# Ledger of designs, part 2: VHH binders against p19838r805to892

Target 1, 88 residues: p19838r805to892
Amino acid sequence: QGDMKQLAEDVKLQLYKLLEIPDPDKNWATLAQKLGLGILNNAFRLSPAPSKTLMDNYEVSGGTVRELVEALRQMGYTEAIEVIQAAS
Short names: E, the ipSAE of ESMFold2; O, the ipSAE of OpenDDE; V2, 0.75 times the mean of E and O plus 0.25 times the DockQ between their complexes.

## First folded at step 1 (VHH)

Design k03 (framework vhh_8k46_1; at its last look DockQ between E and O 0.10; V2 from the best seeds 0.00; counts 0 for: pae E 12.5 > 2, placed apart)
Fold by OpenDDE, look of step 2:
Structure k03 (fold): chain B 88 residues (1-88), chain A 124 residues (1-124)
Amino acid sequence: as target 1 above (88 residues)
Amino acid sequence: AVQLQASGGGFVQPGGSLRLSCAASGFTFDDYAMGWFRQAPGKEREFVSAISWSGGSTYYADSVKGRFTISRDNSKNTVYLQMNSLRAEDTATYYCAKEPLWTYGDLSYEYDYWGQGTQVTVSS
């Protein structure tokens, strides 16, 4: 079971914004691929907020904060990790 | 160079089971999600299952949910697909695939590398 519900909405909102930046190494599409959701990237892209759609699907699929943080760590996205850690 | 070697396919009767394996090399295995796809003759290649880099998250096509289980052993650079309760419609060539990392400008999705497929035939 996932624990993404542990993240407050304001924290998620900050993550959405961070993942929408035009950085190929630090965007929602790259994160989605690492999390196994890359097949849905076309669908995410067509949504009003791709990063939010990704995160919502990740949560629904039982994703964990731990795996999310590690994925972000692999991406070198320190700022995103700090957002999560500051809230915990 | 990236290499993906799928194996474990064969002939089974409906209701039977197979376990596919994919040995990966040429890249940092635990940095990438892995997936299984399949293609039947005259049909488009379709998604079957995917697993996150850590194995913590798994995803399945609706047609295989409850029957197939994807897993990985990062210490062995291997991804597996346990296929239970096989059906005739599962007959296809199964391919192991590696998720790519793409640039922001492209944002076009396709798996980065497709290994050699392994044939699965379900028939009475």
Scores: ipSAE 0.023, ipTM 0.424, lowest interface PAE 3.9, mean pLDDT 86
Fold by ESMFold2-Fast, scan of step 1:
Structure k03 (fold): chain B 88 residues (1-88), chain A 124 residues (1-124)
Amino acid sequence: as target 1 above (88 residues)
Amino acid sequence: AVQLQASGGGFVQPGGSLRLSCAASGFTFDDYAMGWFRQAPGKEREFVSAISWSGGSTYYADSVKGRFTISRDNSKNTVYLQMNSLRAEDTATYYCAKEPLWTYGDLSYEYDYWGQGTQVTVSS
């Protein structure tokens, strides 16, 4: 399944930047919805760093790189997938 | 139309087990995270558990962590909740829920749950 702890910190930082772009469909809130964390989206919104807070929660819950990539694929977020796969 | 049919509830004594099932139709099941919520009479609906679209990530309310297990079978369009070590406090109607389509700019987010639910009663 691939452990999220295996992603390099620079890859995570670039992913966070992409997820913070205010796009109607390609944003951290849509990713949270796909990953099963959407019910926490208002709490993430109030965080100083919503993408980081989302991904920290996903990692602590045993989330995998494979599922993250497939969720991004369902969102059509090719650029985010390329960031992860170029380093993996 | 989205349909979610929860089943498997019943009467059980404290310490017993039940497995709930939720049969889904009317949408592409594999594209959505699913969850379980419960509501006792006169109380607010509360979150119980959620599972990501692929089944790779699961989340639990603190009150059920270690006792309940959520799972899904995408080939059968079904999500399950295995409930072990049941307590009187678990007595409620249990609802399965599909995550709504997220709309950016609307930061009020809530699961869309469908169906009538299944009643779980834990008593001696």
Scores: ipSAE 0.092, ipTM 0.512, lowest interface PAE 5.3, mean pLDDT 82
Fold by ESMFold2, look of step 2:
Order: C-alpha cells, then structure tokens, then sequence
Structure k03 (fold): chain B 88 residues (1-88), chain A 124 residues (1-124)
C-alpha cells in the first residue's frame, strides 16, 4: 500500500506539467514504463491529462514516493526529483 | 469484511438533483480510490466516476461530465456523488466500488468489491 498521499497537490501539479513535454527521455510515457504501467499507455495517451491519469493510476495501485523518485532518477530527470525533494 | 452501502437514490424529474452516498467499512478507506458505476435493466454495468484516495484527482464518464461531482470525506469513510441536471438516460441502479487499479476513459477494470446499489429513476 502506497504513500503517494504524502505529496502535496501543488507538487503533483508541477510534476504533471514537467511530464507533458515532448522530450521522450522525460515524458509521462517513459515514466509509465519505468513504473510498470506501460501496458496502459494507450489509455493514458487518449486521456485529456496523460500525466495526471498515469500518476493517479500509480497512486491507486499502491505506488510509493520512493519508487517514483527512483524511476525519475533512472530517467535522469533531476528537475522533477528536486520538486519532490523540496517538499520534504 | 469489506462493506459498502450506497444510498440516496429516488424518483426525480428531469433537470432535478440527487446526492448519493456510500458508507464504507472493513478496510483502510484512506488508502483506496473509490468509484461509482451504474446499470440499467438489461444493460452492461458502466463506469460513472472515480476519485483518488486523497480526493485530489477525479474522473468522469463523458456522459456525466459537468453534471456529476464525486467527492469523499475520509473522516467519515464515505464517498459521494452529487448528480445535477438529471436526464432520463441517467435512470439506473448506482453502485459504489473499492478498487486497487482502474483507468479513466477507454478502459474499465474489475473492482475487488461492490456495495449494494441504490435506484435512481428520472421520469416525467
């Protein structure tokens, strides 16, 4: 069972924006693959808000903030990690 | 054991409003997303709305977007569905559900548990 509820809503909103860029190394689709949710990427792509849909699915699946940060680290997405760490 | 009790249904005229509630027990309510589904007689169950564990993210079927609002009160272990501008096509039995995984839009996943339904009838 996860701890994503510990992230403030404004932190999540910043992450949504950071993941909606066209850079394939730093987008929501690559994050979904790292988190084991890549099979759902067609559903995310069709959503009006793919990053939000991804993050909510991760949260309801019991995902943790620690695993989210590790996935972002594997992507080299330092700015996204800093957003999370500044809230700690 | 997991228990979900939906209530608040009734008979209403087109354009009217109803508020459904679903009281939950037998699990740690704060850790789970909650959802609403509906089923008219002779039809398949369809997704209506879902809300994340914190209430920070909400999702709606296209047919209800802008008219229905899902919310939750974690201190009361309760999820709500405010239904405004009701139409005849909203007539159905409404069910709440606890789920470990779901998605919005083109997909529906089986939820682990269903509550008892509450009837909503919109006519004349």
Amino acid sequence: as target 1 above (88 residues)
Amino acid sequence: AVQLQASGGGFVQPGGSLRLSCAASGFTFDDYAMGWFRQAPGKEREFVSAISWSGGSTYYADSVKGRFTISRDNSKNTVYLQMNSLRAEDTATYYCAKEPLWTYGDLSYEYDYWGQGTQVTVSS
Scores: ipSAE 0.007, ipTM 0.151, lowest interface PAE 12.5, mean pLDDT 78
ESMFold2 (binder alone), look of step 2: mean pLDDT 78; pTM 0.780

Design k04 (framework vhh_8k46_1; at its last look DockQ between E and O 0.17; V2 from the best seeds 0.00; counts 0 for: pae E 9.6 > 2, placed apart)
Fold by ESMFold2, look of step 2:
Structure k04 (fold): chain B 88 residues (1-88), chain A 125 residues (1-125)
Amino acid sequence: as target 1 above (88 residues)
Amino acid sequence: AVQLQASGGGFVQPGGSLRLSCAASGRTFSDYAMGWFRQAPGKEREFVSAISWSGDSTYYADSVKGRFTISRDNSKNTVYLQMNSLRAEDTATYYCAARPSYYLGYDDEGAYDYWGQGTQVTVSS
């Protein structure tokens, strides 16, 4: 039902930052796998901004905040979840 | 807007050392990756070094790798460039700059939104 536009831009910017760390368990590529977008990871890798490109693709495809939080939970990425929850 | 002020330049002999500082104004410093660029008279500006927003990743031009070290202190809103084993070829105006942390290609000067005025480094025998 696509509600990603309800996240403030500041929250999205913080998420992009958190997904650009060297930890492979908490990076954008692993999030893409959890969101069912892993087949696109080669395209994301070629982007000048992979985490933003992933998140924009997810939003345009009708992704929801609930699915995003569940994916982050499966990654154990508590810090990213807290960024979203602080905005709620 | 973010304002950046570079300092610490000067005259040094070949083989000498300098430490450049770049002080930032603003609460959002920790959301930016930071870079150093340099421009010698009559030459294009060139990439020197960059550091991620957290400080966990660092990047260097081949010409300075092993001699220069970039670091940052987010509690002081400051990025540093320790320059050792200086050579005449390092003579330039050195600029610090800030870019959004979510872009790759830390050597892409077009991605840097904010720039300092620069500080002169002169290395001469």
Scores: ipSAE 0.006, ipTM 0.342, lowest interface PAE 9.6, mean pLDDT 85
Fold by ESMFold2-Fast, scan of step 1:
Structure k04 (fold): chain B 88 residues (1-88), chain A 125 residues (1-125)
Amino acid sequence: as target 1 above (88 residues)
Amino acid sequence: AVQLQASGGGFVQPGGSLRLSCAASGRTFSDYAMGWFRQAPGKEREFVSAISWSGDSTYYADSVKGRFTISRDNSKNTVYLQMNSLRAEDTATYYCAARPSYYLGYDDEGAYDYWGQGTQVTVSS
């Protein structure tokens, strides 16, 4: 399945932080669309922690770090990619 | 992991201004969204204002909107509350608090893991 469980909690917390900005090209809602989870965006908005709920869902669904990095690359989110890659 | 110290309270007349500061210890300040809450004697603690970890998003209670401004300086590990056009009903002990940056319930007291010591604001003629 996926390998998201390999990411340390500190790395995930930094990613959540970076996804909670108002920039539409760099927030959790755009990442959800890129990961094929955009249909759940209304459910994520109802969560008090949308980025965490999104990432938990992505992990449970077998999401991979490779696909996450590719989605962030499509978003132009270099800082988020660096957080993930520095932990590798 | 974050220790908070609020300051800047005092006695001020109606219509006056005051700036509160909340200084955070530690290198992780930018990992937290910050909030200000207040409690008047005999009343429940209420939400006043909040700011995202980056400073790009701000939130205000209806009672203070247009009069108060929240800001933060991540290089100084400090959050500020600029209070203008103060009213007698703003009299309260003001508390600063830190919540995880990714938790968007900005007015949920339970979301805030770290709280500073209060600073008293008294608005009276």
Scores: ipSAE 0.037, ipTM 0.507, lowest interface PAE 6.2, mean pLDDT 87
Fold by OpenDDE, look of step 2:
Structure k04 (fold): chain B 88 residues (1-88), chain A 125 residues (1-125)
Amino acid sequence: as target 1 above (88 residues)
Amino acid sequence: AVQLQASGGGFVQPGGSLRLSCAASGRTFSDYAMGWFRQAPGKEREFVSAISWSGDSTYYADSVKGRFTISRDNSKNTVYLQMNSLRAEDTATYYCAARPSYYLGYDDEGAYDYWGQGTQVTVSS
């Protein structure tokens, strides 16, 4: 059972924005791969907001904040980690 | 489906300014990237500007950089195009459009699923 619901909506919004960048190493597509959801990237790309769709799917699938932070850490995305940690 | 309605076009002299607005129907406006395209007489429709769903990222054609500013108000389901220092070459019918997925090219006309009616902009002395 995931705990993504523990993240406030404003925190999620900040994460969406941080993942909405063209940086190939710090975008939602790379995060999806780190979270094991990369096979859905084509589907995510068809959505209006891929970062939102990704995180929604991650939450529904039972994803955890811990694993999210770990994925972001592997990406070296310290800004995204800070957003999560600041809210904790 | 999303319905889009553009407004704000008109006649201006070179160097003048106009502000276009595009109002969207529905509840999913904040999920879409929004773009502006234009088509001049005898020319193909061309990309002008786009803005991500959050408004944090903006994109411009080289021909309008520094003169045009795109913005959006998700609480009003509206995207704007502030056009300053207008030139005769900016004369065109302007179209707003809604685009899924902010990670694909913003200048790809084919990526936009919903289009509004055009609003005419005429720049002439």
Scores: ipSAE 0.034, ipTM 0.332, lowest interface PAE 4.5, mean pLDDT 91
ESMFold2 (binder alone), look of step 2: mean pLDDT 80; pTM 0.811

Design k05 (framework vhh_8k46_1)
Fold by ESMFold2-Fast, scan of step 1:
Structure k05 (fold): chain B 88 residues (1-88), chain A 125 residues (1-125)
Amino acid sequence: as target 1 above (88 residues)
Amino acid sequence: AVQLQASGGGFVQPGGSLRLSCAASGFTFSNYAMGWFRQAPGKEREFVSAITGSGYSTYYADSVKGRFTISRDNSKNTVYLQMNSLRAEDTATYYCAADTLWEYLAGSPQEYDYWGQGTQVTVSS
């Protein structure tokens, strides 16, 4: 399944940056909705690092790397999946 | 103060090998991705290779894949570039650089936070 804490800091940093692009279909807000955290999107938006705040919240909620990759696959975000899988 | 010192360049014949080193100080080395770039006279700097802070992932320009190997020793704050099967077109000044945002490693040299001194590599018969 993969624990989120298994992802190295550099991999997480790259993932956060990819999720902060302006593309509405491939940003952190769409990922949050896919992960069931969309109700917190306004709180994430007000954070200085929305993607990191989202991922920290996902991890605290018991989220897994497997489900994160599946959500990214549903978004068609190949680049983000490659970042995670290159590190595995 | 932040410092990056590249060394190991020199003259070599085609087919030869060289190992470049980049010694870093003044920052937490393992938190930074490290990259090698090169610049031939009259040309823009081009990406050569990069390695993530942990050493977990490596990246190479197509022109050097299978010939060059990047590695790092976080205990010594040093990144290395092993260059094998050198060609005349590898002749350039080689630079090392450090970046916290490795998403730009291959395509955006301007995103690197720190740049080191260059070391000259000349491949000629």
Scores: ipSAE 0.000, ipTM 0.117, lowest interface PAE 15.6, mean pLDDT 78

Design k06 (framework vhh_8k46_1)
Fold by ESMFold2-Fast, scan of step 1:
Structure k06 (fold): chain B 88 residues (1-88), chain A 123 residues (1-123)
Amino acid sequence: as target 1 above (88 residues)
Amino acid sequence: AVQLQASGGGFVQPGGSLRLSCAASGFTFSYYAMGWFRQAPGKEREFVSAISSSGDSTYYADSVKGRFTISRDNSKNTVYLQMNSLRAEDTATYYCAASWDYSTYLPDEYDYWGQGTQVTVSS
C-alpha cells in the first residue's frame, strides 16, 4: 500500500528513466493506460518529461504505491518494481 | 476453510454472452485482489483479468480487452466476469483466484484458487 509521497525523489527519478525506454511493454504510455490515465497520453507526450508528468498527475489524483506496483507487475517490469521495493 | 466457488459457465454460440461469478468464504475478501484465469486443454493457464481489493483498478489481457468486464461486490464477497462477444478461442475452464497485497497477472502469486467453471463457445 502507501502514499506516493513516501517514495523518495531519487527512487522516482530512477523509475522515470526506466519508463522512458521505447519498449511498448515497459513504456510510460502503457503504464498510463494501466493506471486509467491513458486518455491523457497525448498531453504526457507533449511534456519534455512524459514519465514525470504521468507520475505527478497520478500522485495528485490520489494514486497509491500499491496500484502502481500492481500495474508494473502486469507489465512484467521487474526492474521497476525492484526500484520501488528497495525503498520500502 | 477457504473456498472460492466459481459458477456461470456453460455452452454458448460465438457472439454470445455469459456472466461468471466467484463466491468467496473463509477469508477477509475485501483485503484481497481477485483474478480470473483460464486454461484450455493442452495449453498453459493464462491470465484473463484482475481487480484490486477496493475495486478501483482493473486489468485485462489484450485478448479480452473491450469484451470482458471484471467487477466485485465486497458486501457479497463475490467477484464477477461479464463475458461479451464470445469467440471459439475463449473456450476454457475459468478459475477465480485471490491474492493478498496486490493484483497480478502471475498465477504463482495468487494465494487461493477456486475449482473452476467450464465455458464452451461453439457453433
Scores: ipSAE 0.000, ipTM 0.078, lowest interface PAE 20.6, mean pLDDT 81

Design k07 (framework vhh_8k46_1)
Fold by ESMFold2-Fast, scan of step 1:
Structure k07 (fold): chain B 88 residues (1-88), chain A 124 residues (1-124)
Amino acid sequence: as target 1 above (88 residues)
Amino acid sequence: AVQLQASGGGFVQPGGSLRLSCAASGLTFSSYAMGWFRQAPGKEREFVSAISRSGGSTYYADSVKGRFTISRDNSKNTVYLQMNSLRAEDTATYYCAVDFGSYWLDTPSAYDYWGQGTQVTVSS
């Protein structure tokens, strides 16, 4: 579980950068779909920082670290999970 | 009831190899991440390796990176740990465990069910 507020700002910044890498399976748009936010993908794409906008929306909506990590596991994004685990 | 049966342990000389198996029953195996942990006498359980539910992501403790390989076969409900270049400090009881949704794959308290363990002894 875990509150998204437990993630330090530097950890969030590292996560945003990983989600901006042009990988068809490991990007913010795929994560948004896994988190049930895919309907907002056009709004995220128009943002100057899509990953930050996605994560801010997820956090404000009560999203948990557990569900975020589960979505990243489904995507096979080991590096993103490791970044989050560093914030214990 | 969830049951995890670890096997494949034994006695081996330094530099040798062993393959551990963990057979799972009583759960939808393909839905959960699996981990391997070990415990030497008088020590706490320490993380060894973990694998995501699909097998697409793997994680290793620094002490075993490059020597151990975790894998799974969802059609056989089994997770494996291939251990190469074994060292005396690898001597421990090895446990497999299932994670029902923890985000901390390297934390023993995060795992929901544990197998009985299989002993690995590395000695000359």
Scores: ipSAE 0.000, ipTM 0.139, lowest interface PAE 14.0, mean pLDDT 79

Design k08 (framework vhh_8k46_1)
Fold by ESMFold2-Fast, scan of step 1:
Structure k08 (fold): chain B 88 residues (1-88), chain A 124 residues (1-124)
Amino acid sequence: as target 1 above (88 residues)
Amino acid sequence: AVQLQASGGGFVQPGGSLRLSCAASGRTFSTYAMGWFRQAPGKEREFVSAISWSGGITYYADSVKGRFTISRDNSKNTVYLQMNSLRAEDTATYYCAADEYGFSLYREDDYDYWGQGTQVTVSS
């Protein structure tokens, strides 16, 4: 339980938008590092939608909502957590 | 589902120390955020401390910062609250609670599973 596939598509889209806002600490690249996918950051950067590409990779690898929330908390990204919380 | 049992409460004098334990049943403990809440007679339940599922993030109420320490041992399905420099105002029934996601860590409504509590009395 807590599988990423259980999150509604609109929730995922809101999360992607938040991760694309320019911020040195609250961005998709920092999240990728926290989720253990930082080695792919150059590939994500070249994507038209880095946050979506990151999250698609995370979901396919069996990533969980629990681990995602923990990573976002380490980043201090309360707004992103609340988007997920409101839908869960 | 998870079942929680808090223990370790008792009578202690001001300035003393006490360690509370919360034992959880079930394989889901290691994936849940854990919190400690307390309720004094005639008052609503209030947040004390919380710890994320990994143990990497901890949260403390301002009234207990520097005095209480929360920790967990996922191999033993147990969360602990070490209480130092106890004050009369710490007198309450202490409850442990589990939250699948650990969204806020401090909001009571985020916690789905609750233990029955353990009484702590700080008095001379």
Scores: ipSAE 0.012, ipTM 0.327, lowest interface PAE 8.6, mean pLDDT 84

Design k09 (framework vhh_8k46_1)
Fold by ESMFold2-Fast, scan of step 1:
Structure k09 (fold): chain B 88 residues (1-88), chain A 125 residues (1-125)
Amino acid sequence: as target 1 above (88 residues)
Amino acid sequence: AVQLQASGGGFVQPGGSLRLSCAASGFTFSEYAMGWFRQAPGKEREFVSAISYSGGSTYYADSVKGRFTISRDNSKNTVYLQMNSLRAEDTATYYCATHPYDSGFYLLPEEFDYWGQGTQVTVSS
């Protein structure tokens, strides 16, 4: 499921909102760990927009929509997957 | 219990290559990101490389980017670090970890259970 650059900005904004919830199984920190960016979690926490900073780092590291969707599936985050799949 | 066994270190001349392996057990390997860290004598432990749970995304410290390649084989519960164009500055004990987020930019003694035994790499003429 392709290049992260194919995701429209409104889809990314919806995803960021979903990842900022307090649920420990469904937040940006858990996603970062699965994507291999957990080493940067303290830097993300200090960001004014942790989910955006995480996704920007993932994208420049060659991250794909396919891997993102699979990570969200492992997290049980159906709502986040639906947001992405509606646009892909 | 989580167990990580790093291997493949040794002596190599500058410009040479080595491949490190980290064999993992005691957890569902395919669901966890893996990372490599190194520590030179008298220095802080530093991040080297990380790989996502599927192998689809990889991350490198600036000092090794373009020279090192991380990969994994989920069927063998193993993560690898291919090290090319080795330099004297790469001399260190190399460690693998299951939870890079546990350490952030620092390492705590209580996190060593996730780091496993290291493997020594010495780059010298």
Scores: ipSAE 0.013, ipTM 0.429, lowest interface PAE 7.9, mean pLDDT 77

Design k10 (framework vhh_8k46_1; at its last look DockQ between E and O 0.12; V2 from the best seeds 0.00; counts 0 for: pae O 5.3 > 2, grease 28 > 24.2, placed apart)
Fold by ESMFold2, look of step 2:
Structure k10 (fold): chain B 88 residues (1-88), chain A 121 residues (1-121)
Amino acid sequence: as target 1 above (88 residues)
Amino acid sequence: AVQLQASGGGFVQPGGSLRLSCAASGYTFSSYAMGWFRQAPGKEREFVSAISGSGDYTYYADSVKGRFTISRDNSKNTVYLQMNSLRAEDTATYYCAAKLDYGWVSQFDYWGQGTQVTVSS
């Protein structure tokens, strides 16, 4: 069902970096909200790498790259979208 | 401002137990997630465990799951680390740390002085 494994690990690592900047609009907590995982943010925050923990959870839950790109578009995060699209 | 001091370290045989304490000061201790980190000589500091401000959520590094338990007592402004089944690899200086338990905060920004744990036969 999910296709997040199609993203190379290098691409995922770059996304983690982009999601951990201290920006109120372009952060892992906002992405979790857009992906329907916002209720888990209290747990994700405890991780040493919240963006990775969020993304691993999304992948295990059957998340798709298309839905990820749509969430990033709703956040206005064109830089993150470009990282994903350059890998395809 | 948050001030942190870890204590309870010592020398222990492999398989033994220790309980670390971290005393904190600040108006709203329950607004902070608390964490334990460790650093062995010549190595980078590594994450051990964290607990949410309310105490409802915990997180553990894979290397300590099932052996270590984090807890907190908000009435005493203290976080604890119960360490069981200790191994030589657990030898390190242990630090407690704090970050606001809010929003998209990713980093622990407040750090205390550490306490030494040495596991040797």
Scores: ipSAE 0.433, ipTM 0.735, lowest interface PAE 1.5, mean pLDDT 89
Fold by ESMFold2-Fast, scan of step 1:
Structure k10 (fold): chain B 88 residues (1-88), chain A 121 residues (1-121)
Amino acid sequence: as target 1 above (88 residues)
Amino acid sequence: AVQLQASGGGFVQPGGSLRLSCAASGYTFSSYAMGWFRQAPGKEREFVSAISGSGDYTYYADSVKGRFTISRDNSKNTVYLQMNSLRAEDTATYYCAAKLDYGWVSQFDYWGQGTQVTVSS
C-alpha cells in the first residue's frame, strides 16, 4: 500500500516546487540519491522538470509513498513530508 | 556567458527533413547542457530536446521521440537537431538554449535567436 498513484496531482506539483529550490541538501538530486536513483541524476538534470522526471521514474520503478516519506525524513525536509501527509 | 545563434530553418513538405544548427561562443562549451525549444504562433514555448555537456545523455519531448535526434560537436562549439518525418504541427520558430551542466536546478539561462521552420504542402 502507499502506491505513488494515490497522490493527487496538486500534491505532486507542490512537492516538485519544493524540490526545485536551490538548496544543497533539500533538492531533487539529493532525493534521487536517497531513493536509489542517483545514477540517473545526469539524465534528470536535462529534463525541463527534473523533479517530475525523477518522480515519474520512481513510480514506474515500483516506488512507494512510504519510502518517499522516509527518504524525505532522512533529508530533514519536514515541509515536503507535510505536503504529502496532509493529503493522506 | 554563452552566445548562441540558431540556423537551418526553412520550408519543407510533410515527411521531409531539416537539420538545425546552433553555434555557441565560449571555451567552456562542454560545461553547458544544450536544448532546443520551439514556439508556434499563439502558443507557449515548448521544450523539444536537450543534450548533456558530454553528449552522453539526451532527453526528448514525447511529441518528437523517434523523429528528432539531438547531437553536439564540442570541437566546433555546435549543437544540432536532426528533424525527420516532419509534420505540419512541427511548424514553429526553433530556439537553442544553454544552461550550465551542473547543479540541481534545470533552468536554461542563455537563449539564441530563433530559426523558422515551416512544414506545409
Scores: ipSAE 0.228, ipTM 0.588, lowest interface PAE 2.7, mean pLDDT 85
Fold by OpenDDE, look of step 2:
Structure k10 (fold): chain B 88 residues (1-88), chain A 121 residues (1-121)
Amino acid sequence: as target 1 above (88 residues)
Amino acid sequence: AVQLQASGGGFVQPGGSLRLSCAASGYTFSSYAMGWFRQAPGKEREFVSAISGSGDYTYYADSVKGRFTISRDNSKNTVYLQMNSLRAEDTATYYCAAKLDYGWVSQFDYWGQGTQVTVSS
């Protein structure tokens, strides 16, 4: 079971922004790969807000905040982790 | 047709500065993000910096934060990369790129020819 609903909407919005950067090492596409959703990257890319689409799919698939943080940690995306931790 | 023309590369000593420019044409410049990438011999191309269409948002690779500044002049259809405190490891061919797709993180769609930056004492 997922718990992404625990994240407030404003936190998610911040994450969307952080994941919409063009840095290949710190973007939604890399995160998607870490979360096992990389096969959907071409679909995400076609959406108007790929990071949001990714996060929505992650939530629907039963993703957890813990696994999200771990993925971000593997990416070295400290700022994104801090956003989540600050709200948790 | 989309065209990107980069300039401003050259030889500098460590600690020096360069300012790269990239003139864009063939599309609505202000509507799309611009970016800079670089590739050193034997290495993969790496992201350096990017700026949103409006210029409101900028992004930098960790390796250049605090030293490089990306900016744009939409009236001139030009994006700039001010590179200060240059290091030997900044030596690379720098490429200007335009992102015409939705979402910041989509791959850049158009690339200009590279401009060489060499930092050496």
Scores: ipSAE 0.021, ipTM 0.310, lowest interface PAE 5.3, mean pLDDT 88
ESMFold2 (binder alone), look of step 2: mean pLDDT 79; pTM 0.795

Design k11 (framework vhh_8k46_1)
Fold by ESMFold2-Fast, scan of step 1:
Structure k11 (fold): chain B 88 residues (1-88), chain A 123 residues (1-123)
Amino acid sequence: as target 1 above (88 residues)
Amino acid sequence: AVQLQASGGGFVQPGGSLRLSCAASGFTFSSYWMGWFRQAPGKEREFVSAISTSGGSTYYADSVKGRFTISRDNSKNTVYLQMNSLRAEDTATYYCAAPDFYESGYLHDYSYWGQGTQVTVSS
């Protein structure tokens, strides 16, 4: 799939909310590790909005929707995948 | 000091119900998300459910969706887990937990683990 910029704002906001839960298997920190950005997790943690900071960094780095969905699949996060696919 | 005291576990037959309670003290309870985790013998701890500061948002592991309900009473500093339609695979020690940062349910690190309560589902 394409560029992260193709995701609608509402889709991104729903995704951020799903990644901001205290489930260690389904939060932004685990997603960051799956996307190869885990080394920056301390920087993301210090952000007022870690999920948004992670996704902004991923987008600037040329991250794709395809790789994001694959990472979420590895996490077993069906709800997050549905948000991305249903609203695309 | 943060204290979390889980209770309400016991023996129940498959299909039965139990309600777990977690009494919290030593922190501003209403400013923290709360979660339930469980650990079966020989397995690592797994997430069960989480509830936001106001109780307006709840999250569940796929294995318990539709059967378990998390709730909280901020006036009593207590979080609850109502467990219905219990199965043998739900047998575990159940722990309540709180993130280490106030107003934030968004940290993945849980620093505060209460004393667990044992749930055994057997015929």
Scores: ipSAE 0.000, ipTM 0.168, lowest interface PAE 12.7, mean pLDDT 79

